# Miniprotein binders against q56419, part 27

Target 1, 326 residues: q56419
Amino acid sequence: MEGRTLEEVQEEVFKRHGVLVPKKELEDLAKALEEAGLLLTEKVEARLKEEEEKLKRERPMRLAGLSYPEGEREARAFLEAFRASYPGEGEEARVLLMPHLEPSRVPEVYGAALAALEKTPPPERIYLVGVAHRPLKEKAAALPVPFQTPFGPALPDLPALQALDALLPFELFNTPLAFREEHSLELPLFFLKGRFPEARVLPLLVARRSPELGEALKVVLRDFPGLLVLAVDLSHVGPRFGDTPLTRTLAEEARRRDLGFLERLAEGEPEAALAFLGANPTRIDGVEVVASLLPLLRERKGKVLAHRLDLEAPTLSAVGAGTLVL

## First folded at step 5 (miniprotein)

Design Ce
Fold by ESMFold2-Fast, scan of step 5:
Structure Ce (fold): chain B 326 residues (1-326), chain A 104 residues (1-104)
Amino acid sequence: as target 1 above (326 residues)
Amino acid sequence: SMEEKIRELAEKLAKLAQELAELVKQGADPEEIKKKMLEFIEVVFELYELTKEMNNPEAEYWLEMTIELVWEFLDAFAEGNVDDAVELLRYIAEAAAFLAEALS
């Protein structure tokens, strides 16, 4: 049936309420809605086309007032509170791995990222690589427009984006609508813009493994040097993700896999990190991003600053989050 | 507070269920019914996610009843049983109203 997908229904619920419903429960309700004839209509399609056109001009905030404060003063205090939640000192980053999970769930992990940014000289541009939560027409995409934040708009680095587009075997600016509700970019960007208000941004989404992206980025970074940020979450375990309820053993396995993955990246061995995970049994989101960016991660040694497995008791599920500097 | 949020959602659900029952009963525009159904489902799912956070036995009783009635409503609606679906929406509105009252 062509109409509403499970992902579209989940996205609508997340957008309006900031809550995700377990996929199995949503599947039962999607079937009832399909049988009732509540499908995506021409009118909804027309609205989506209008929203796509608006995204050609700017990307508005979606999570302001929900995941972070809308006002600049309140947003600044929020940022300071997150930095204060991490007791350690940061280290300079050429590459930063940070989460895109709801910040309030892992404040120390975001605090560690902020500590690293304090030790990092202001970059002219940030290559912000997130994970697509919607289908892309290609393996990766970018949106070359200002992204609104409480600290003002994060401006796109148009020359660097065009240089990247020219090197890729596919159109980089291929799925604007995928950026409408994309927390893997919006949440890290809030912190990055607060720390580096003058930096331009390359907002990039990876859906599937693209070695071509990593090769192209290596070339672009020579001419347009900047900070590379991998905005990825780690293990996803429990019923919310189609797994059994979280047990002590499963939580320990998730922590072991998260830390083993991060430590191998810290040794400059991204292929070893991927091999360590194997088939990715705890569902680390970052696998496709790391696999795409291998040329940028090899032989770069660094340090894991923080890691947390966030437990969501109501769903008996957990998501891993970490901060790594290279 | 969490209880205040559940109360507000319960009040909203009661109003949406009543409005949806009227639209379905009158044979309103399918687009209007679809829009109201989506709003209704979103509120139901938000309430469902907050179920585990409740520690009020009376409110928990009404929440459990509300959720069970929603499942019966969806089954009746999917089967094309309009009269039963409308009746179940009225019961949902009543149960949700009692849930809100228990939290006030």
Scores: ipSAE 0.000, ipTM 0.220, lowest interface PAE 12.5, mean pLDDT 81

Design Cf
Fold by ESMFold2-Fast, scan of step 5:
Structure Cf (fold): chain B 326 residues (1-326), chain A 104 residues (1-104)
Amino acid sequence: as target 1 above (326 residues)
Amino acid sequence: SMEEKIRELAEKLAKLAQELAELVLQGADPEEIKKKMEEFIRVVLELYELTKEMNNPEAEYWLEMTIELVWEFIDAFMEGNVDDAVELLRYIAEAAAFLAEALS
């Protein structure tokens, strides 16, 4: 039984990461956990509390040097290269849907977002809504601190965040640690800060469907107008995400679901977009964000500027990405 | 039902993750830690196999988060980042508890 369990872990690691981990290394993992118990103490709790306190002052870059260049000059060239990768024209955005996966995997999609930003008047603030990759104490959260970028810190819009907090039935600033390693905010913010260096930001994470958030945001946006950005990826298919290995048919189904979803949003029909997905809509990580923001998306006509399904051949998996302007 | 089975497994995973984190933090018996770890991995693999039969969007969200956190946990331990691995066990316990709640 024990050996079978370790073999299944080995196979799953291979499917997810594209690397076959030797069985001996999985056995060593179990032994390492035995030994770890002899070394760990209250230090873990102290470290987490210290990191939480630091996050009350600022949010440092985590992906600089990995997903984008750390230096400002190199970051600017990187951003312009992404814009150049999209041959089309942008459209003015009141609402922008853009991805948050690794930019180098879908450069034309990020380029389309940049094209839309070029046509958009500089906003005083950006409502940046991402997806939580850590459990939140509440359905949504925000972190009211400067977020570091290669273009300087993106400053929080404290009055707008406080107005939002006052309208919600839960504490908005409820889980600072969830923001420590959150790529769904960091990666879009890199591009947004590069184009709108003076804009303040409301960094928001959605974990679960929160209609209260959408209703509150509708009120806050009236008094604090700005650009609404939904930073979401589309279809997640294949073994890396707990699904069957990707085939041509499954890839075509994923593209069809992505485009059907985006086109219905572009027609100002977010409920129809959610209904179109049918069963298993959570494989598109934008579902909970769209469901939370329904009041802000209804009757807004727009255009899908780009879509790509990024293929990861070693794991036979794929992630969809798109740019939509409303 | 399938959803009831997933709920039961999620509740068990949440308890195992909490117990494993507590055992590690307290420097408990290595043999006990190993048994909890093996049981934890077995429950995760069983839960993963059932994911495709889910038809509850909120539950699917928590299931996907739970699975991703487990892979981060495995990576952290294999890299020798034991403190990060313990932190991830707490997140796994929270995500699995929310998964169970979504299926109630």
Scores: ipSAE 0.334, ipTM 0.694, lowest interface PAE 3.4, mean pLDDT 82
Fold by OpenDDE base, second read of step 6:
Formats: sequence, C-alpha cells, structure tokens
Structure Cf (fold): chain B 326 residues (1-326), chain A 104 residues (1-104)
Amino acid sequence: as target 1 above (326 residues)
Amino acid sequence: SMEEKIRELAEKLAKLAQELAELVLQGADPEEIKKKMEEFIRVVLELYELTKEMNNPEAEYWLEMTIELVWEFIDAFMEGNVDDAVELLRYIAEAAAFLAEALS
C-alpha cells in the first residue's frame, strides 16, 4: 500500500480513542449519520423536513472552512488576497457576471470581480442570480431568509422579493432545500457581503430559462434599484462532463466559446451570445440564467475583465470562468 | 457467499473513499461530493449489517477500525476541517483494503 503503514493507522486511532469503537456504538452509526445529514434514505425524509423548517429561519454556511475561512478576520484576509491576485483595475458595474467555481481554482477571476465592486457605489440591494444544481419545482426560486456569512448574515430584501413574486406566474418561494447546499449562491455571496456589508440580498436560483423572471425583474428594479449579479460558470469540458481528455483543440474551442459568449454580452447583444453557442457543446453553465435575464442585458455595454479555463488535472477536465461588467 | 459480498463491499468502500477524497481536493461541485458521500455511507451501512454475523476476528478488527475512522471523518467534516477529513478518507480506504484482504 502506497499509504500509511498499518501501525501508523492503528496508533492514530488508538491515540484518538484509546480503544476500538465497541459494537454497541456501531448501531448508533446510522443514527449519527442521519443526524449529520450525510445520508439520504427514506428514513432521512424526516430529517429533510426538519432541515426545511430550519431554512424558514436562516440558511447556514456550508462551505465555511472548506472554500473560504469561517472567521471574519481570516475571511477579510482572504478577500484581500483574492483582490491582489488580479493586477488590473475594475469598472463600475450595474450588472456583474462572476463565477461560482471553487475560488482557489480561479482566484484572479474573483479578484476581477472584487476590482469591479471597488468601483461600484454600495447598492441598497443585490439581486444574486445563481444556477440551480438541484431540481426546482419551478423554473426559478428564491429563499427569503438570512444567508450566513463570515461577515454576518446577508439579510433578504423582503419587499422586493414580494414584489417579484407578485409578478411571476408561479410561486417564487419554492424548493427551499435546493438552497441548502447551493454553492452558486454561497460562494459569490461571500465576496459580495464582504464588499457590501449593508446591502440586502435577493437570492435567486434558475433551473430552466424563465423569460417571465427577466420581465418581472425589469419591473421590480424600477421600484427597487440594485446591483444585478449573475453567478455563473462557463464551459465544462473533459471526461467529467462526457468528453475525451482535454486537448489543445478542445481547450481552444472552450475558450473560443467562453470569450465569444462574454464579448457578445459586453456588446449588449445577449440574444447573439446565446445564438453563438447553438447547442452549447462545451456546456456553458450560465445559459439558462442569461436566457432568463435577456430584458436586463439588452443594449448594456460593458467589458470582460477576466477569463480562465482551469484544468482539473486528476480528471483531465476543465471549467471556464469569467468576470464581466455591464 | 457472505464473505465474498463483504469483500466486494470493502473493495468498493476503499474505492469510494479514494474518489471522495479526490473530489474534495479538486474542489468538485458540492452536489457531486454529496452524491459520492451518500454512496459511501450506504456502503458502510451495508457492510455493518452484513458483518453482524461474521465470525472472522481479523475481518472484525479491520471493520471496527474502518468504522472508527468513519466516525472521525464525520466529526472532521462536520467541523469543516477539510484537511483532516481528506486524510481520514485515505485512512478509511486503507482500512477497507485490509478488510477486503482479510476476507480474500
């Protein structure tokens, strides 16, 4: 075995527990796992209901200590380091497209987002639109509760959320469990809350393109002005996503599609951006979000600040990330 | 046979632990990590159920070791200690491999 020796494992377990776990404690394993929320079984449905009830009060951090520091002091240092990773200057954003990929994979792209936020006057509210990586009951959803961050809770804008709900042909406040572990909101929110601690937030998820959402938001933004943030990734290519291992040709195609998409958005032509992708063979993550927000993206001119196609070497796969201001 | 099934599950557990560790280290999508975790835990539970009637002291030892490491992993994971959690997954993989070997 290329790993630790048997003796090293035994010593470590012994040091930690002094004895082997008794068989009687093994019966509690299933229960402990259920309590930890790590096992989804038919029996855990009751736990899921409990979690759903908790989500009526707040959305706790799930990636603190994993993707970003839990402590406020360390979190501030984290923000500063990410900002430092981008050598350029930002521009004022009315619309910000930024990634939701693991921050350590694309630090300069998040740095570019922070640079843009530095040039942006503090908004009263942030419309944070992420990608649903879990099924939603409707095309889009919102969770009208505080989201925990190292910088304190991001508080929801209830009046604006209610106004949005009233304009949609479906119930906006659906599928609360989809928000529990959704990183497409949590990761960008870390940066946004760190920069704008007083801003209210509208946490939104899109599962499928909803033209209704864009039209409704256009109306709501008139009465409730704020910063619109699209938290989306770009191309997903390689074996993890059903392709062959990354080649120069595949990487070039992914970059071409990512940049072509972003550039057309920067020109204020979101329909052209979608058309450019066609069947989306490189699986740009943000297509459903952009398709939902067309009314808010039309005729807005902007600038691409950063782009990266990040290689995941163990899987020979890559994910694109970008930062765009409008 | 029951022993063969336990061995196969132990081998599967070892593989899943390694895969899970890799996913966490790579910063994989949380949903993918969660799905892998669920599969991992299901295998642990099935191993536990099947080994209740096992009469192999060496296999029992490695199973207990595996379960103990799983407890520690859960604790580390719940505390948000990623480094420890990943390390423990590697240890679980090793212990599970020894379990499989004990039944070969």
Scores: ipSAE 0.015, ipTM 0.316, lowest interface PAE 7.6, mean pLDDT 86

Design Cg
Fold by ESMFold2-Fast, scan of step 5:
Structure Cg (fold): chain B 326 residues (1-326), chain A 104 residues (1-104)
Amino acid sequence: as target 1 above (326 residues)
Amino acid sequence: SMEEKIRELAEKLAKLAQELAELVKQGADPEEIKKKMEEFIAVVWELYELTKEMNNPEAEYWLEMTIELVWEFLDAFEEGNVDDAVELLRYIAEAAAFLAEALS
């Protein structure tokens, strides 16, 4: 792009894609990068190296004081407030699907998950499967260290993790840095640890479809029984996700797609749930998790306890969230 | 044809992200940094146009991650977290490289 100005580039992009990045923001960013120079890049590299070494020993809290309280007493009150936001009594879960978006945006959905956990016998371990928000070297990964929470550390189930690693065609412990800022594990874990303080955890991230993960997990669960938790969000609609601005009609369609997906899972038909989305396309992060865990979801009947589509008004975008018990 | 275009854009995005980080590391002229940012943003928005036409599960995953990381980058910048924005440029480069690899 020789001879093009920032204004010309922005105008062309706006006409072609209907999106414009504010010129002032790009100028401010360029100035910040100029001012920081070598020291900023060296600082970032040093920070990543330090955090990677730290992750060999423990996974510290990153969202304490932001998404949940850092003090144990305040965290307990916070958790009970979410339970109170859901009027139902829950149902026992062998498999729990719950969200991982900001809890304050869908308190009744997290409350439904808590209600289900109240009806569930305390597990010795929790298989917590989230979605990677950073690149993974393999299709899936795990981090075999204590995860800090306001309720104390969630300890890894090392024997079960090693059994899982042995069955996979790739190294399970392959991308520690992906776990440093991972809210799809940290946010559900806050609620799970609050309810089952003695349970050990297998913190798993799925990046891409891994049928071999589901097959290996089915084997491991026989020797190491526990609660399976799928921490996934549902529809992603609007400009924030590369889509059309949200309208009432598109919101209703997103709710319909989310519920159709969850209802098919509740009937023990995960392939039908995936096929339904193929006919009614949507950006659901959970698709890769469900596709990986098919052997664990087939013929498991259950119930949808809650669903909400949360609106992000400034971007005319929305994210669906639900609680499903199998 | 379409997959090759997406692959070329992904490779270009990864290279631009790396070049931008290197220009900052070298203490380059602000005008050079600004020009590189303009190229980077233009490629990002071109990739948005192609999201609905993919039928390659691995490539679609990396494309979606790349787009989501760009929005995190813009959010971090808006909040004044410039060091987090620089870190996210690294992740964008990695995701875009994996996208290109998935289409090779």
Scores: ipSAE 0.051, ipTM 0.555, lowest interface PAE 6.6, mean pLDDT 81

Design Ch
Fold by ESMFold2-Fast, scan of step 5:
Structure Ch (fold): chain B 326 residues (1-326), chain A 104 residues (1-104)
Amino acid sequence: as target 1 above (326 residues)
Amino acid sequence: SMEEKIRELAEKLAKLAQELAELVKQGADPEEIKKKMEEFILVVLELYALAEEMNNPEAEYWLEMTIELVWEFLDAFEEGNVDDAVELLRYIAEAAAFLAEALS
């Protein structure tokens, strides 16, 4: 009741309902509720602080038992089923673009990524670049701790992370709470750890365009070679994302924009891919990641292995997903 | 009528309690939780103030249940359990929804 008095509450009740409440009764209940509200806020703050402290040691699984199995044997069978959903062969990847959408919605797209990983020599480290779904204090962030998976912890590459931090004009290790609930890292990491159990990881989030991140990564990748993974979804269309209900025309536009974007990236022309999208009217979330990583994507030719626009019928909305090897 | 006013407050309480439970469960911004809690408090106070004006026995039962759950919600903080508070907010939402239904 900050900024209000009990007399104002009593007056409001009288004005709206024509009832005069005894001040003492209202005082006792109001005080108890105000104290509970303050305590609830303080307890949430304390819980977030406790979670932030725990994130200094490790990042626990959040989607185990929901998006993928908790047990290692079940998780391995799950990976094999996804690989089997893609009938083609992969291509060796130096750069892999894969989705972070719920895997069960686009199994063949994750299967294509697994096929590419089968053709790729085991990397010493994986630069895993996802999209921040919570605000970051800086344009990008990393969390230098083990990330738990059903296949064991994905260990951070501390020397490479420190080298990256040293080259950036901002503190790389910022906003640890943004990593608490971050499916754009957790879901791709499940597949990557399953295929490359010995690889260390640089878990990176991009919130806004950071050309300095791409320039720094280009330097770090020279000294610390590894697999670069862009974990991004493509078009987001329909009412859930601020559009009218999904029509055939909107779905065709989303597919056209997704494929045009991926095909230009496959030609080694990331600036052309961004220009093709223009204002990004179908909300491809990979735009900020691609714009940040331009120096790593130029003149790298590759192949689009899979693409799907997946319909969420209850909301008449859809999300695009693709697998691209460079 | 007075009963329609109580029904509207009960519907609003059900929605606010559910929204507050979700914000707390998700670990939302403390300022958002504070603002939603302030709205929740005002609706509880208005509903409590109108309790004696009710003439429907079925609705009186659900109103008493709703208020009892609010007091249980307050007591949950003494044990420091945020998860219990979230569960009680969900029960408050259900009881308030039944109160509104009884007045429909």
Scores: ipSAE 0.023, ipTM 0.557, lowest interface PAE 6.4, mean pLDDT 85

Design Ci
Fold by ESMFold2-Fast, scan of step 5:
Structure Ci (fold): chain B 326 residues (1-326), chain A 104 residues (1-104)
Amino acid sequence: as target 1 above (326 residues)
Amino acid sequence: SMEEKIRELAEKLAKLAQELAELVKQGADPEEIKKKMLEFIAVVLELYELTKEMNNPEAEYWLEMTIELVWEFLDAFEEGNVDLAVALLRYIAEAAAFLAEALS
């Protein structure tokens, strides 16, 4: 098998560099890569062990100074600017769907979320459900530590997290390192903490659909009522996501699928929303979260406040973002 | 520059990982999957050679993460775990994108 692999790699290298690499040189390269890979893995493991020890105490800011201002005063002005970018009034939310992509790309969508939070009574806790951008050992995970923000630390709701853990057939606190570099939690949390500085948080990540998570959350929410936030992006289209460069037709299809999905959720029909997408050809990453949280979304009616398909210009790709109140 | 070449390769790796994830998920033609995987491996090997001259700690971190995920992907693919292989390719794409950003 290795012989075939090496011959095929040699062919590809020839096509890219215009030189046929001798098999011995390619074999030497493969051996060097294997040895370097083992050493790189050891360095990564040592670094991750240090990060894991830090994560036992707190989750530090990773995107401060990049996606949002590090200082509290500047962060407050930044948040107010986003609110101002949305000209409408919000609606009270029991469930809020908001994006987690770079806020500066879709300021009016985050502004709509802020408008909804203005109309929402301050919750004692926020169930913040994001999408894992690293493999999780289980279908879902949580990290029970303070998350730092420019507005102070967002404190974990330890009793509610432990109640949730007790109801699940897997260990909830199973992949701490997945939370180290996780923008699907950090970016929405910036806005949520700015609006509700006293609320405790349950920071949750979904990697694969987990109906048991939704059933457990329904039980926990009865004893520990709070605001449920789904921090998900919508369509992912273009070359970065396996498509051809963004065309008008592909963009129109992405917008149609995003809005059709959100509108069905707004009607309290999450199964219909999933069925509408079918095989999810525009790759709405909210699918796994919605599929996990069905018991919490059924028969809850609401309103789509905003939607945007944002162009990622260098890659000719786009990501959809929306704000939905239930 | 060398950093620009590594950035371009990281961007290409992210794109190939996304394309490979879609092909594997769809159960595409084995010849098409094989061709795309060969392109993917060639980029990894080229990136490895250039990494020896890297002097950016943040980029080195993301490169190490990308390599770790590639090894995990190859194991999952060999075991026939399609769901895990697709998930790992998506994480490889994200790590490679962060590598590219660290170099820009």
Scores: ipSAE 0.000, ipTM 0.233, lowest interface PAE 14.1, mean pLDDT 81

Design Cj
Fold by ESMFold2-Fast, scan of step 5:
Structure Cj (fold): chain B 326 residues (1-326), chain A 104 residues (1-104)
Amino acid sequence: as target 1 above (326 residues)
Amino acid sequence: SMEEKIRELAEKLAKLAQELAELVKQGADPEEIKKKMEEFIMVVLELYELTKEMNNPEAEYWLEMTIYLVWLFLDAFEEGNVDDAVELLRYIAEAAAFLAEALS
């Protein structure tokens, strides 16, 4: 191994096994990892328990220094730069749909969200609904602790979270570890906390369609008014997502699909928005969130402020992002 | 998305592999090495479990390469072949970084 490059290792593997690693070796690796894991099981379990206990007190930043600056002054400048990336004015939002992908890839879309927040009166609380990227024990979950940001901790709205929990047919605080590394909450929260430093937050994750969540939120929002934020990405197309390589035609189809979806939401017709997407072979994280929140989206008219299909040339793939105010 | 989760795990694996390589190379405290090894194994197990859900040909290649290198690393580490173990950890870090890049 000494003195070998990664390319030379790849060539040796290719010569011995062909293009891909044989299934038998992957099975042997799984067995070896399981055996190594068993020897360390007690400590691994103890560490998972320790991380879970830590999450009972606070949710630390995970993407500071990577997706946004760690220092408050630098974070403020970063946020203002994103606002400047969008040349338009915002609209007041009662409901805001914004992305959760890497901000540097779609700065004008996050800028549009910031523009909308500038036109929105400071809410007492924000219902921040993201997409679970880890399995949840239930269809949805929340974590009732302070979330750290460069602008200080975003404090949980404990009375509103408890009211929500009481109305649900499942335990809302069911999977703390799912929140440890969750960019669909952390990235939008950075922007929301920068704009509304005094607002309390209900950090919510949706894994699967939960009509119960939407019905419960409709009740809670009457007693605890606030800003509803749907942190969702749009079309996922190309080989990175199990699709064919992106062409100009497929990219234009994805843009039309995203905009058709958003425009129907802007007309207060979320069922029509879901039907418009149909059974197309593409991933849109927002579908499960929108389907869960139907009671909160019906008959609310608004405006699409921005949309971008971000192209990833190396993978011939793309992810759609948009800002919608209702 | 699932691909974003795999990318984040790959980035974390690359960092852990580099840190573990330095600890092993320096002959650090066995308890420190064991603690870092546990973190490393946890990430590898999670990443391996997601293998069947990957549909990016470039990323799938780097994922399979990363897994194969981990297999070689475990063998070298268990044999007490410190030099090979360190070199393989460096290659694991590189392969995991390429996996993350393929998903960016």
Scores: ipSAE 0.006, ipTM 0.390, lowest interface PAE 10.4, mean pLDDT 81

Design Ck
Fold by ESMFold2-Fast, scan of step 5:
Structure Ck (fold): chain B 326 residues (1-326), chain A 104 residues (1-104)
Amino acid sequence: as target 1 above (326 residues)
Amino acid sequence: SMEEKIRELAEKLAKLAQELAELVKQGADPEEIKKKMIEFIRVVIELYELTKEMNNPEAEYWLEMTIELVWEFLLAFEEGNVDDAVELLRYIALAAAFLAEALS
């Protein structure tokens, strides 16, 4: 009977612009949290600036002794054990899709990647594209410093990184701290450095689809040829990811979506692979990377070497992992 | 233990952030989003109040990162940037999950 209330205005704004407009209680809670957070943020910012300064010189190992051995000899034996876990011979790769999931959970999948690397001529450089697990200031970022590994430092390809930066509409070196703790780069890099110790690296993170990144990379790869590696995991299903507990039906759906996505990429049809997933209901994290790199994946045929859906029993959840050569 | 309490709150925060992101993305009922947002904010405040008890360097780093991401989320939320707010909620969920893993 009366004119618009605050609640009606909040509902109208949400429907029109998709924005949640909080009532006074939510606004008061947000303000209290902001005031408390400011005090913590000053301390965090001081620590983060110190870490950012360190990252201007090198990127240290974070997962040595946890996900892979710290010593070079032990790391070499670890690589050989993973290779042995895959019975196939692999295929030569110009583009390699491999996981960044904890290696011990999917050893055969990493073994397949190693098999492909054995069939691949040593590249002068590797374009290593991972998934940002922290926000980036832009859609993508790179860190132009040596990345430490048990096999010695993986050196950045500075000329190629500078060429890439020059072609992008944003600053490529925009979020150094996102690289401090980034397993989507560190875990694949361990395997890549073990196989190609002389290759330089372009460590790239994608947060959101960036068609401009793919277009720029297509140009850079002509002048600076190398191996393109997409370090992505596939389906994420179960309660750990906001989903129902893993059932046989959900696991079969995840496998079907993973394989359908990979098989379409193997046919050189990345747009068809994205269309097949639709709304990405099983949360394949490779979608944003593939969508960014379309120009590099079109008409490039290959083969799916391995796929596994790894069960995380305590959470009744699972993560898909695969190896694809193009 | 205090670490166990922080781990439980981190797991709860990760779950709430994921649920809130999905509700906002799907254009769910404003009242359901509101209810989830209140619970989300309260868990963040509880985690912040427990920061003085941290003595695990890895967990402290992820806790501090989680709080910074929440701050960025509140700024995006206040600006009406729905896509950015949803993205930040997803990153909060990941950071909180890493915090919980560091304490497991």
Scores: ipSAE 0.000, ipTM 0.234, lowest interface PAE 12.5, mean pLDDT 82

Design Cl
Fold by ESMFold2-Fast, scan of step 5:
Structure Cl (fold): chain B 326 residues (1-326), chain A 104 residues (1-104)
Amino acid sequence: as target 1 above (326 residues)
Amino acid sequence: SMEEKIRELAEKLAKLAQELAELVKQGADPEEIAKKMFEFIAVVLELYELTKEMNNPEAEYWLEMTIELVWEFLDAFLEGNVDIAVELLRYIAEAAAFLAEALS
């Protein structure tokens, strides 16, 4: 082993991931791969082709039974429990920033988002902007199909999506497979569909900074008014994310960085928010979304409703989550 | 520079992910597959040590995506979901390639 021994590799995996991977398990995997070989590769390719074909018709639920209940009645009770987790009143939103972190880890933050949606008149459409967790062919993408939820399908706003596509210098509908397992859209959509069952959706993923997306969206929103939702998480700190183990001091710094970022957005100063993060702004996964949507965030004032830094004790790591209304 | 080293590691990681997928496709010797897997993990761990100080927002985004994909890969690996692990290697190769491009 060049540069690192097997023992060092196992130690680092345990330290960062919280699990010890024995040498025998790696050897057993290698043997399974040998036995599966070409058939495993063919199976993977066949499955991806089948999934891509399915995505031409609809986007099925992936996290039902895991992150939220599969049945409509149970899903409704689950959603109301999250609302109950937030003791405050909401504020009307034209722009809503909410997390896409596993909801059970930050129920009060999702509850704050639900409170804001209660104060918001039902929109005809929702521009749902998430962060790509799979590589995209272009800087941004959309999938123009119904997204299944326990509350029924969230229907795409095809005229608005086509108007957006026409204004962009790249093909908007460019990477369907990136939407197959995308929690930054699926988790917020669960809550949004539960509150606004009649709203159509523009499901958008940002991978790289795209100022052209923000400019195009500003034009489209004028002709197709709706609720803009930024589904982003905040600070990612600790060994899981390539940082040092979390200390009380580093956790307080992360909280201050998150709140400083959100408060500057609330003042209608998104460039100042980005500058506040300093030299390493991508430690907040929403940076590329905010940087892409600058034209939609400038001079729009609002309020931070909730914030939490969720600790993952086994890895001494944490992820920030917040709800902001503009 | 630090960014040049990260770029080299990202290029190496993309290549290793592709090579690992090819060894699986060829039905290579288990020892050879294991050796390539260990090399892959070693490069990942070295990248993690270097994530701390970069001044390139696009590169930071791709680096974080690459790291998160690797954690998903390790979860699939530890749970015995070999087909999911192989799929994630494809995504790791793509993300690492974009990381390298951002640092070019």
Scores: ipSAE 0.327, ipTM 0.688, lowest interface PAE 3.8, mean pLDDT 83

